# Designs tried in a protein design chat: VHH binders against Beta-methylmalyl-CoA dehydratase (mch). Part 4

Target 1, 351 residues: Beta-methylmalyl-CoA dehydratase (mch), of Chloroflexus aurantiacus (a9wc34)
Amino acid sequence: SAKTNPGNFFEDFRLGQTIVHATPRTITEGDVALYTSLYGSRFALTSSTPFAQSLGLERAPIDSLLVFHIVFGKTVPDISLNAIANLGYAGGRFGAVVYPGDTLSTTSKVIGLRQNKDGKTGVVYVHSVGVNQWDEVVLEYIRWVMVRKRDPNAPAPETVVPDLPDSVPVTDLTVPYTVSAANYNLAHAGSNYLWDDYEVGEKIDHVDGVTIEEAEHMQATRLYQNTARVHFNLHVEREGRFGRRIVYGGHIISLARSLSFNGLANALSIAAINSGRHTNPSFAGDTIYAWSEILAKMAIPGRTDIGALRVRTVATKDRPCHDFPYRDAEGNYDPAVVLDFDYTVLMPRRG

## First folded at step 1 (VHH)

Design K07 (framework vhh_3k1k_2)
Fold by ESMFold2-Fast, scan of step 1:
Structure K07 (fold): chain B 351 residues (1-351), chain A 122 residues (1-122)
Amino acid sequence: as target 1 above (351 residues)
Amino acid sequence: QVQLVESGGALVQPGGSLRLSCAASGFTFSDYGMRWYRQAPGKEREWVAGISGSGGYTSYEDSVKGRFTISRDDARNTVYLQMNSLKPEDTAVYYCAADLYTDSEGYYPDYWGQGTQVTVSS
């Protein structure tokens, strides 16, 4: 009917279309508690108000990835309810710090469309912007998603694939922290290794594995309001590609980030998402492992107290990462790789 | 790395039966749906049947429904297509495809085997 939203299909999108997503959402202490329990995150910045205040913040902020998931989730009814897979991310830039009690709203613009050769699906490229109650940008990013066609005989749109940025420049990063060596508590942070101690090309095995449960990933997708049928609706997905619900790829990002505390404890926050790909689906019962590589070390202009690290985190299913599985000589991903995530973190420096 | 090898194609008379096999390697077979397609000379490739990664759900093109059965053996990394009551219009090269959902360019590739020829004639 005209009163319901059955989700958009590929042929419903138009290049340049702007979509204001329903509904604004205030992030509560309850949302924070639920997010923390899903991942067991140990990062001091988001766990300790005194620790956050020692870095010049008002209080413990909302985790960058929880901001990401909430902004992303608001786009789902309009963009990816009928999606098959979320294919990747680019140009993700975090802006204003978000605190409990802040209200976020999201708007997207369709920046590209291409129909797949199967004639049954297409890829939609969108630029999404999340803002707080003061109209300050908290997150902007590009993602592209494979969505079903309603009618396989519908004509294909003109193919437009946007130029995707390779990375967010260091000059565009928001750096909300002021770090003093006298006030930065290494014991509370959980590691003695700061920006200066990491080397480009260094590979870090995060050691631990975590097995995904049905209730766990359903709780995550509900918290984020990511109601895409592939993650949410078992009745539909019983007769779908896999016969079961696929874990939201963002849940894998948060699991990998949480695991990365073991080796990257002083990576205060994610400032940018440069690139991300969900290379294989994940399901309940899969055990997720992760490893990271330092891709670049970047000085923040005018700052000696804090720097940026560009990091690749690779997540695998049912395969420990001691040998750093990734791509073969031909560029093909190892079948166990489920996430290839290139992002920028902010980390304190020794003076 | 990913390999799909079809076998079982043959010449059969109308009304006959045939079982096709597809042996898969290079990916975690039990996590992925598998599909059969066919291509007759001068025609586009046509989807025939699909089976979910769990094996709990199957789907068929209308012209083969009730005559063809798709199944899988995860211990052997093999998908099967049992074809009964074969008709001359079933003559085609049959292809196995793994339903992998992304690649490095953001496309959705079906990984394809080389095909196996089925000919139905008197």
Scores: ipSAE 0.005, ipTM 0.274, lowest interface PAE 10.3, mean pLDDT 87

Design K08 (framework vhh_3k1k_2)
Fold by ESMFold2-Fast, scan of step 1:
Structure K08 (fold): chain B 351 residues (1-351), chain A 122 residues (1-122)
Amino acid sequence: as target 1 above (351 residues)
Amino acid sequence: QVQLVESGGALVQPGGSLRLSCAASGFTFSSYTMRWYRQAPGKEREWVAGISSDSGSTSYEDSVKGRFTISRDDARNTVYLQMNSLKPEDTAVYYCATYYEFGSDESYYDYWGQGTQVTVSS
């Protein structure tokens, strides 16, 4: 049993603990093809090498969310294999551009611990860093996860809750693109609406719905190596709290991002994840819809060709978004809301 | 000790009505979102209806919308499922469960009852 990793429980974590996650992974063109097929992504940046080159990149890069899923998946065996729920994200900053052929590895540090009042569970706060083969940071983020206790009678650790950033400052964003208005092909990008055309408080219904299938979700979790038992192991979960596997929250993020092309086509990439919550479980058979709100418009220092938009995307299950479902008058999420995702995208400006 | 006890399951004719009850004990019922699930032989357990802890929000699986109504009585620690216009395909064991809300700072473990059999047949 000493040779196997059965996953960690709340008592296994300690403040300041560093974890080097197994195993480094090279991202291949096959991974890109699978990712595109799972979500039907229409974004030109990740689909067209000539389009990416027109923005100063060497070739079509790996989608920011695929980078996120691969980096996140590496943490699962050590942090969240036995997790009840991934509760949230903060301070997610994308760094160096990732291309097919790059190798990613992940390390984490425990930055907070809090036992819940039930005495059976606790929350672990973790800062994770993904790097490429050159030790350049490709993604860093904070997440916190609810984990079972092995022994309810084990003493509680000292409660430490870290200061979570509200957002990633624009000065910390990586902006790898150079935009020339003369060379930016609006027709190929899929929309005439650029950074200048969006207004703070604007709400956008992404219209379309996509139904999750068991096989598609299994393929997604396998692609990401997110082997958390709640997503992966039906034998355990059919006797568990839902009687079935729950959909990985990151799968919902990617579905919502893909749907958001319809209304946000010129949002080239996600530069930051400011916060995210998986507000209700979703299952195979659920049909996912999404809508977005523009939360802020930010100038990139020294740049007139490109700007940043802070966006909230809300995903729902079996609930079209024409009336923008979110929270009720008392602040409770609509039961159909499965994702509340606050992120920063980079978008060309009129020069 | 947490317990959920379902009752009200019966044989009913197509087009008939039935009310299921779930009596809860051993936890602060008013603080929990409550759900009904069902499972037919050879099928996965499926969610049917949900009601928030404040009764402000209810939700339903598409095949039961307009026919089923979930409600709760916090003074009696009971959640109900009123089932109207019953169809043969509604035949299943119906389960009452607490619902864990993702993102909660407190763990609301899902507790399950033993189920109550509903059969819609002539």
Scores: ipSAE 0.007, ipTM 0.244, lowest interface PAE 8.9, mean pLDDT 87

Design K09 (framework vhh_3k1k_2)
Fold by ESMFold2-Fast, scan of step 1:
Structure K09 (fold): chain B 351 residues (1-351), chain A 121 residues (1-121)
Amino acid sequence: as target 1 above (351 residues)
Amino acid sequence: QVQLVESGGALVQPGGSLRLSCAASGFTFSSYAMRWYRQAPGKEREWVAGISGSGGSTSYEDSVKGRFTISRDDARNTVYLQMNSLKPEDTAVYYCAARGYTSKYYGQDYWGQGTQVTVSS
């Protein structure tokens, strides 16, 4: 029907197309409470207004990942409602700080298209931009998604694959904090380990596991308005590949981030998402564990009080991470690995 | 077309004060973090001060903290650098820069032409 959006298929996209996604959304303190309860997050920055104010912020900000999920969810009806798989992220950069009461809206531009050799599917590359009510960018990122063709005989578009950045450069990071080492409360943050104490190549087991529940991941999917059929619609999915709904991969990102408090408590905020891969599906009943590796330590130009860490966090299902499962000698992921997430965090320094 | 036009550079005696201005056009000014950089003779370009797009956050290089103040007037699309207690070491060409939150896949940096500040004699 002309009045309904059944979702787009590969043939519906064109290079350079801009899509203004419906509907703007105000993030409320109720949304924050729901997000906190889904993950049990312990990070002081997003839990304590006095703590956030000591770092130069107006109040406790919205968690970077909640901003990500809300911006991402707005793209779903237009980009990925009929998606087979979300293939990856690149160039994810957080901008203006988001607070309760801020309203976010999302726009995407198609920056690449390639038809797969099967002639039945194609990959759509989109650059998505989330803005607040003042048109300040709060998040921008590139993602690419495999989408079905409506008609296998439809002609293929010209193949255009964008150059994807390996990482967001440190000079492009937004650093909203006016931190002083003397004013940073280590006891309230939950750890004595600051940027100076971490070493490149260091591996950190986050120890704890969390079991996903059906109601839990459905609550998450609803909070984010990520209505992709693979996550939302059991009637469709019980006749699909797995016979059940797949947990939204972003839910796994937030679970892994929350587990990472144990070892990375002073990682104040995520400034960039450099890459992310959902390497295997997750379902209700799976128990998620996580570990992290410090990939790089970066000085922020002009700042001695804050530095950036590039971190890989790996999440596993039904497997503790004391031996740091990842890839074998041939580059294949361990079957227990469900997330490979490369991101940049901001962390205080000792002056 | 994006333009940043700096003004206010001058020859000033040590201990003096000076205010630099940067007039912006061709973009949504309030969405951009604004920064001042300087390049002293024989040195690399150095960040001096920054102000967020919301205006709620400011930051400074340690050598200028307490002496320099960055501010913005979004109604006039202008960023300012108030410089007090100037030292010979502050002698440099001062550049205004806009750090955008719009892409070429990242925030864009736009630069002004620079304005010469000399603290001498």
Scores: ipSAE 0.013, ipTM 0.197, lowest interface PAE 8.1, mean pLDDT 88

Design K10 (framework vhh_3k1k_2)
Fold by ESMFold2-Fast, scan of step 1:
Structure K10 (fold): chain B 351 residues (1-351), chain A 123 residues (1-123)
Amino acid sequence: as target 1 above (351 residues)
Amino acid sequence: QVQLVESGGALVQPGGSLRLSCAASGRTFSSYAMRWYRQAPGKEREWVAGITWSGGSTSYEDSVKGRFTISRDDARNTVYLQMNSLKPEDTAVYYCAAKPYSGLYTRSDYDYWGQGTQVTVSS
């Protein structure tokens, strides 16, 4: 029927196109409970209203990554339903704090297009913005995605590749917390280590592993409304590249973040996503481990109570991280590495 | 990082019209709320007009409502202020400002400012 949306193919995108994604979504306490249960999250900020209130917030906020997944999922029918792979993220900035009961909507703009040499695919660069019910930005990010062509003989568009930042500047971060030594409960937070205690170049093994289950992943992608066929449709994928559904890369991000509590418990929230790369596919049955490196320590202008850490978290499948697997001398990822995630967290200081 | 450059200021007669432009450089332009301010000689800078990141909402100071219209062209990284029925009281240096994310409990939003463009309304 002409009334259905089969998703867009590469030829359907045009530079400067604005796409208002259907539909607004109110985040419920049920969504929060399910998200917490999927990852076993231990972070006090998102699980304890009194803890969040001690930092100047109204109540326990929605986890930054749940905001990310919901905003991202709204783009899927229009941007990536016919996608082969998400290739990367840049310039991810979290804005207004999101609480249960808030309603989010997403709009995207096409900022670049390039056709691949195979003539069958192209890369679409998209700037996506999520807002709350008061039209305040809660998240913006750039992603680029490889999308199928409907017709290999269709003419290529003009190639436009946007300049992408290496990171979000500390001066552009939203810092919604007020921290005092008298109010910050280290025992409840789960660690005595604050911003002052971390060193640039420090490597942290998060120790524990978690095995992905089919039903768990299906519930996650349904919660996020990430209906991309590679994650959802086993009938298509059993005859596809891997003979099975591939795990959503964002699910790996959330697993790695949850595991990082062990070593980074005082990393209150993710303020920015500087870059992210899904380096190898993951499937149900894989066991995910993670490790992190402190890339930079940044003072927040005008603030002595809180600082920013730039962190790389690497996730692996079926390989513990005691030896910090990453890249070889040639720059190739270890086959066990499934995520290379560069992000900025906010963490209390002693002052 | 956003850099802002205003243009379009001129001398006009009362009742005349002008269109001011604010050109921005930087990838984040389309996610920023944009505002126009003005400063008359010997007075404090005052807000004139605003447009949300999406362009879905606009707001105006009471003395300019119905006369001024703010709009944005994100493909050209430009914000416009269309000024109609100009009065001598509208004489000022006009400034463009970009406001990144506003949060319910944040206090440290950074405004990026341009250098201004002079509008003079006199015969």
Scores: ipSAE 0.000, ipTM 0.273, lowest interface PAE 12.5, mean pLDDT 87

Design K11 (framework vhh_3k1k_2)
Fold by ESMFold2-Fast, scan of step 1:
Structure K11 (fold): chain B 351 residues (1-351), chain A 123 residues (1-123)
Amino acid sequence: as target 1 above (351 residues)
Amino acid sequence: QVQLVESGGALVQPGGSLRLSCAASGFTFSEYAMRWYRQAPGKEREWVAGISGEGSSTSYEDSVKGRFTISRDDARNTVYLQMNSLKPEDTAVYYCAADIEYWSGTYDEYDYWGQGTQVTVSS
């Protein structure tokens, strides 16, 4: 039937195309409970309404990554249902604070197209914007995704590769004006180490590992409505490349973020995603470990109580991170590395 | 460079057995599903059997279930197809396949194929 959407193939995209993604979604406290239980997250800001209120917020906000997953999931049927791999992220900026009961909607614009040399696939560059019910931007980001061609003989489009930003400048970061660290409770936050105590180049092993379960990653991808066939359809995938479903890469981001509490407990929220790469697939049964490096310390203009840290978090599968696995001298990722995530967090300062 | 090299094809009588081997190099073998396909003269290539990257699941085309067994030896980077109770209709060139370039794909999209090994079932 003409009424069904089998997803778009590379040939279906056009430079400058705007896509309004179906459907708006209200985030409920049930969604928050499911997200919290998937990761066992210990961050006080999203766990405790009194703690969030002591920092000037109305209540415990929705986790930045849950906002990311919901905004991202809305793009899947139109952008990446027929995707082979989500290749990377850039220029991710979080905006307005999201609370339970807020409704999010997503719109995307195609900003680049490149056919691969194999003639079977191409890369689509997309700028996506998530807004709340007040039309305030809650998240905007660029991602690029490898998508199958319907017909290998179809002519290639003109190649346009956008200039990707290296990072979101500190002057573009959103820090809600009501937020204040004046009443910050170190004991409840879980660490005495504030922005002032971290050093550029410092490497932090987050120590613990978490083993992914089949039902767990299926619950995650369902919660986010990321219906890409590689995550959902075991009937097809048992005869596919890996013989099994692959874990949504965003699930790995959330696992790594949760592990990073051990060493980065006062990293209140993610203000920006500067870049991200899913470097190898992950499956149920894999045990995820993580480590982080402090890349930069930034003062926020007009603020003495809160600063920004630029952090790289690297996640590995079945490999503890005590020796900080990453890239070799030639730039090749260690085979155990599954995530290379460069992001900016907001953290209290001593004033 | 990724390479797949099949061996073990032979002429065999109906009811006989053969074990095919596929030696893989140039990628992290244990991470990827491995598959066997076959192509008879004048026919399209058809899928025969698959084994997951961890060996936790196997799958087979209906006409070979109970007769063929796929297995892997990750220490030796080798996948096997044990073929028992062979029939004349099993006559084909058998190919080893792996989709290495991408994280995932459909069974119709494979990056790498071996050269094939001929199996003939005839008296």
Scores: ipSAE 0.000, ipTM 0.283, lowest interface PAE 11.6, mean pLDDT 87

Design K12 (framework vhh_3k1k_2)
Fold by ESMFold2-Fast, scan of step 1:
Structure K12 (fold): chain B 351 residues (1-351), chain A 122 residues (1-122)
Amino acid sequence: as target 1 above (351 residues)
Amino acid sequence: QVQLVESGGALVQPGGSLRLSCAASGFTFDSYGMRWYRQAPGKEREWVAGISSSGGSTSYEDSVKGRFTISRDDARNTVYLQMNSLKPEDTAVYYCAKGSEDYYFGEYTDYWGQGTQVTVSS
């Protein structure tokens, strides 16, 4: 009936369209506990209220990636329910600190459309903004997603591909003014390596692998409310392109972030997502490994105790990362690479 | 002009083997990763296997892992798919595709070959 929404198809989107996503959501301590258990996160800032308070925060904040997943999930029924794949991210900037009890809502604007040569699919570029109950921006980012066409014979829209920023400038980063590294506990943080100790071009193998389970991924997609049919509906996907459900790309981001604790324990929070790409599909049963490269070291204006690191984290499936698989000289991704994630983290420094 | 020409498809009995070939022209072959896709009647195209431009890394769809092997011969501008222990479920038209830096984008590229039919039936 007209009362139900089966999701939007490529031809339903219009350049300049604004979408206010249903429904606002309060993040609870139960959501935090579930997120922590899904990934086995070891980061002290988001796991320990006394640790967070010693750094000048009210209590342990919501993990930046949980904020990302909840903001992202609100867009799914309107943007990506009929999606084939979420392709990438750019210009992601985290804003106000989010705590348990805060309520988030999301709005998106269509900023680009491109029909693929197959005539069956197209790419939708959207700028999404998540705000808290005080209308403070907690996250804004650009993503682009491949969506099915309802009718292959429908005329293609004018092709508009936005200019994507290469990175979020350090001057645009939000650094909470209350945060101070004066009382930083290296033993509780889990590493003696601070901002000063990392070198541009340094590559870090995060060593460990984690195998994705069906129940784990379904729990994650439910927590995020990412109900895209390719992740959720096995009855449909058994007859689809892979014969099975694909893993949400954001789940891979969180697995890679969790693995990166081994080598980047003092990377307190993600301040920006400069670029992210889901380069190959992942499935339950795949084992995820990760490695990182330090891309840049940046001083934060007015701060001597906290610096910014620009990091690339690469995730692979069924392929250990000791030799740092990524792209060849010609720019082609290794087929085992499932994630190319370029982000900026805040890290204490000695001076 | 990019051209991809698949060959090697045939009718085989369950448990049989086939080697598919894809001859490439119109681009610098050794600079690109290559992929194999398949499409069964009434189903969407699905990715089967991928190989990096250097040949140092390969990846496979779960249902073919351990049975199929992708390889390349840059001197001959050719990518291969060795298919062992074939099942009726492997029946499809198999397509070679010039890879891109984005797998999902590359899957929908117009740089696909004409395809070669593989039928696994008694």
Scores: ipSAE 0.000, ipTM 0.216, lowest interface PAE 11.9, mean pLDDT 87

Design K13 (framework vhh_3k1k_2)
Fold by ESMFold2-Fast, scan of step 1:
Structure K13 (fold): chain B 351 residues (1-351), chain A 121 residues (1-121)
Amino acid sequence: as target 1 above (351 residues)
Amino acid sequence: QVQLVESGGALVQPGGSLRLSCAASGFTFSSYDMRWYRQAPGKEREWVAGISGSGEYTSYEDSVKGRFTISRDDARNTVYLQMNSLKPEDTAVYYCAVEYSDTLGYFEDYWGQGTQVTVSS
């Protein structure tokens, strides 16, 4: 029937195309509770309304990554239902604070297209914008995704690869917090280490591993409405490349963020996603470990109470991170590395 | 650069057994899922079996379940397909495959040249 959306294939995209994604979604307390239970997040900002209020917020906000997953999930039926893999992220900037009861909607623009040399697939670059019910931007980012071709003999489009920003400038960050030494409870936050205590080049092993379960991942994909067939549909995927469903890369991001509490407890929120790459597939049964490196320390103009840290978090499967696996001298990822995530967090300063 | 070399294909009688091998090089073998596919004359290439990088999980196409067993030897960078109770309809060229990227985030299937299995009297 003409009434159904079977998803788009590479040939269906055109440069400059704008896609308004169906449907707006109100985020509820139930969504928050489910997200917290999936990852066991310990961050005080999103767990404690009194803690959030001590930082000048109305109440405990929606976690930045839950905002990301919901905004991302809305793009799936139009952009990545027939995708092979989500390849990376760039220029991700969080805007207005999102609270339970807020309604988000997403729109994307195709900003690049590149057919792969195999003639069977292509890469689609999109700039996606999530807004709340007042049309305030809550998140914008660029992602690129490998999508199947419907017909290998279809002519290739003009190749256009957008310039990807290296990072979101500190002057473009949204800083919704007001921090006071008198009001910031270090014991409740879980660490005495603040922005001042971290050093550029410092490497932090987050120690623990967490094993992914089938039911957990299916619950996550349903919460996010990320219905890409590679994550959702075992009947299709048992005849696919791996003979099984692959884990949504964003699930790995949330697991790594949750693990990073051990070492980065005072990283209040993610303000920007500078770069993110899913370097190898993950499956149910894999155990995820993570480590982080401090890439930069940035002062926020006009502020002495809070600063920004640029962090790389690397996630591995079935490989503890005490030796900080990453890339070899030739730039090739260690095969155990499943995530290379470069992001900016906001963290209190002593003043 | 990724290289996969299959061996072990032969002419066998119905009900016979055969073990295929695939020697892998150019990547860290123990970290990647490995798969076997086959292509019969006049048909599309079809997936047969898969094994996880850890070796803990295996999967099979319905028509070969209980007859074929996939395994790996990470010390020798080799994946195996043990085929028992062979039937004429198993006649095909068998390929091993890995999905690998030497370019950040861009995965492609790498295939061997195949090994011919013929099940006939």
Scores: ipSAE 0.000, ipTM 0.192, lowest interface PAE 13.0, mean pLDDT 88

Design K14 (framework vhh_3k1k_2)
Fold by ESMFold2-Fast, scan of step 1:
Structure K14 (fold): chain B 351 residues (1-351), chain A 121 residues (1-121)
Amino acid sequence: as target 1 above (351 residues)
Amino acid sequence: QVQLVESGGALVQPGGSLRLSCAASGFTFSDYAMRWYRQAPGKEREWVAGISSTGDSTSYEDSVKGRFTISRDDARNTVYLQMNSLKPEDTAVYYCAAGYDEPWSYEMDVWGQGTQVTVSS
C-alpha cells in the first residue's frame, strides 16, 4: 500500500539530503521512571531534583543515554528499515539539558555514500541532530549504516566518505553555564572521589553482574521506539540463525553505565560519545559485568569546579571483570567482551 | 551469486580433531562477521562460534569453548573452525553464515549446504 512507509533503499539516499523524522516526542516522568527502573540507576543528578538544583539545574535532568536512545530511535524507519547493520558512531556531542516535559525531534543529513564491492549494498553516512521544543540542539552524532540496494544494476553514486573524528575535543563539550559544584554533597552523591582523585590508566572493576530478562529488553526497545526486527519479532527470529532475539547494543551500554556507579558515582553526566563497538552478541539470560579505564583527564576552559574524564567502559557476558578482560597480546578481544565504549563524562573537582 | 561452501566434514573417533572450511563468494568478505552453526537430527540449529569482521573478536557456545577455534583468512575469503577433543555430542551438520558486528545487525539470508561431522567409535 502507498499509505505505508516501506523504508529507503541505498539508491534513495542523496548526498546533502535532509530527512525530518516523524514524530516529535515529549519525554514524561513516566518515561524517566521506566528508564531508571530498567537499569537500577543510582546517579544522584538524574534521581534527585533537590540534588540537581543544588548544582544549578532547574530539576533532575533526563539521563544522557535516554536522550541518545530516543533521538536514535526516531531515525530507524527512515534510515535503517532496509538496513543490514548499523556500523558505527562518531562525534556524539550532547548539548542543551533535557528535562521531563521537553519535546524532542530529530533530523538527519546524508553526509556520505559508499557502494560496497558486492554491488548489492552500500553504506550511508548520516549526521543526526536532536533538538528540543526551542530548536536547541540536545544531541548530534554521526552514524553509518549498511543498506540494501533495490537493484544491483543501478549505477553507483560518487563515493564520499566523511572525515570521522577519533574523539570529541574538550573545547567542543557543552557545560551548562549555570552549573556549579560549590555546594556539592559527597554523601548524597555516594562517593568521596572527585575528578582530582582519578588517574590516567586507572582500572576500576564495577563488581556486580546483572542478568538480562526478555520482558526487560522488550520494554527498553519499546521505550526507545527501536523496533528493529532482530530485537522485537520473536516469530521471525525463532526461525532465524540464533533461534531467538538479539539484545539491542544500546541496552548493554545503559546496563554498563548503571553498573559503573560503583566506582564512578560522581561521573554525573555524559558529555560525549567518542566511539562504541559491540564485539559479540548478547541474549536474554546473559549476565553483564563491567569495568572502566580512565583514558584522559581534561580541564574545561574557564572552569575550576568541573572537569572532564575520558572513560573506556568494557562490558562482558557471564564473566566477572576482576582481571579486566579486554584484548590479548595480539590485540584480539576476549570472547566474553560484548561492549567497548569510549565516552566523556563531567565530574566535580575541588577547584 | 552470493555463496557459502562448507567443507572438511568427516567421520572421526572421540578425542579426534577436524578442521572445517567455509569459502565465501559474491560479497565483500572483509565487511562481514562470520559464524558457525550446527544442526543435529531432530534439533534446532545451534550457534557454535563467531568471529568479527576485523578478526579482533571471537565468541563460542559454552559446550565448545576451549575445544574449538574460529579463524578467518580474508585474502582467501575463507572462515575456519578448528575442532579439537571431539565428542559424540558434536555430531551434526555444520553451517557457516555471514553477518555484521553491530548489535542491530543480522546475518545475510545465505546458507550453504553444510558439512557433516560424525563423532563415533
Scores: ipSAE 0.000, ipTM 0.313, lowest interface PAE 11.1, mean pLDDT 87

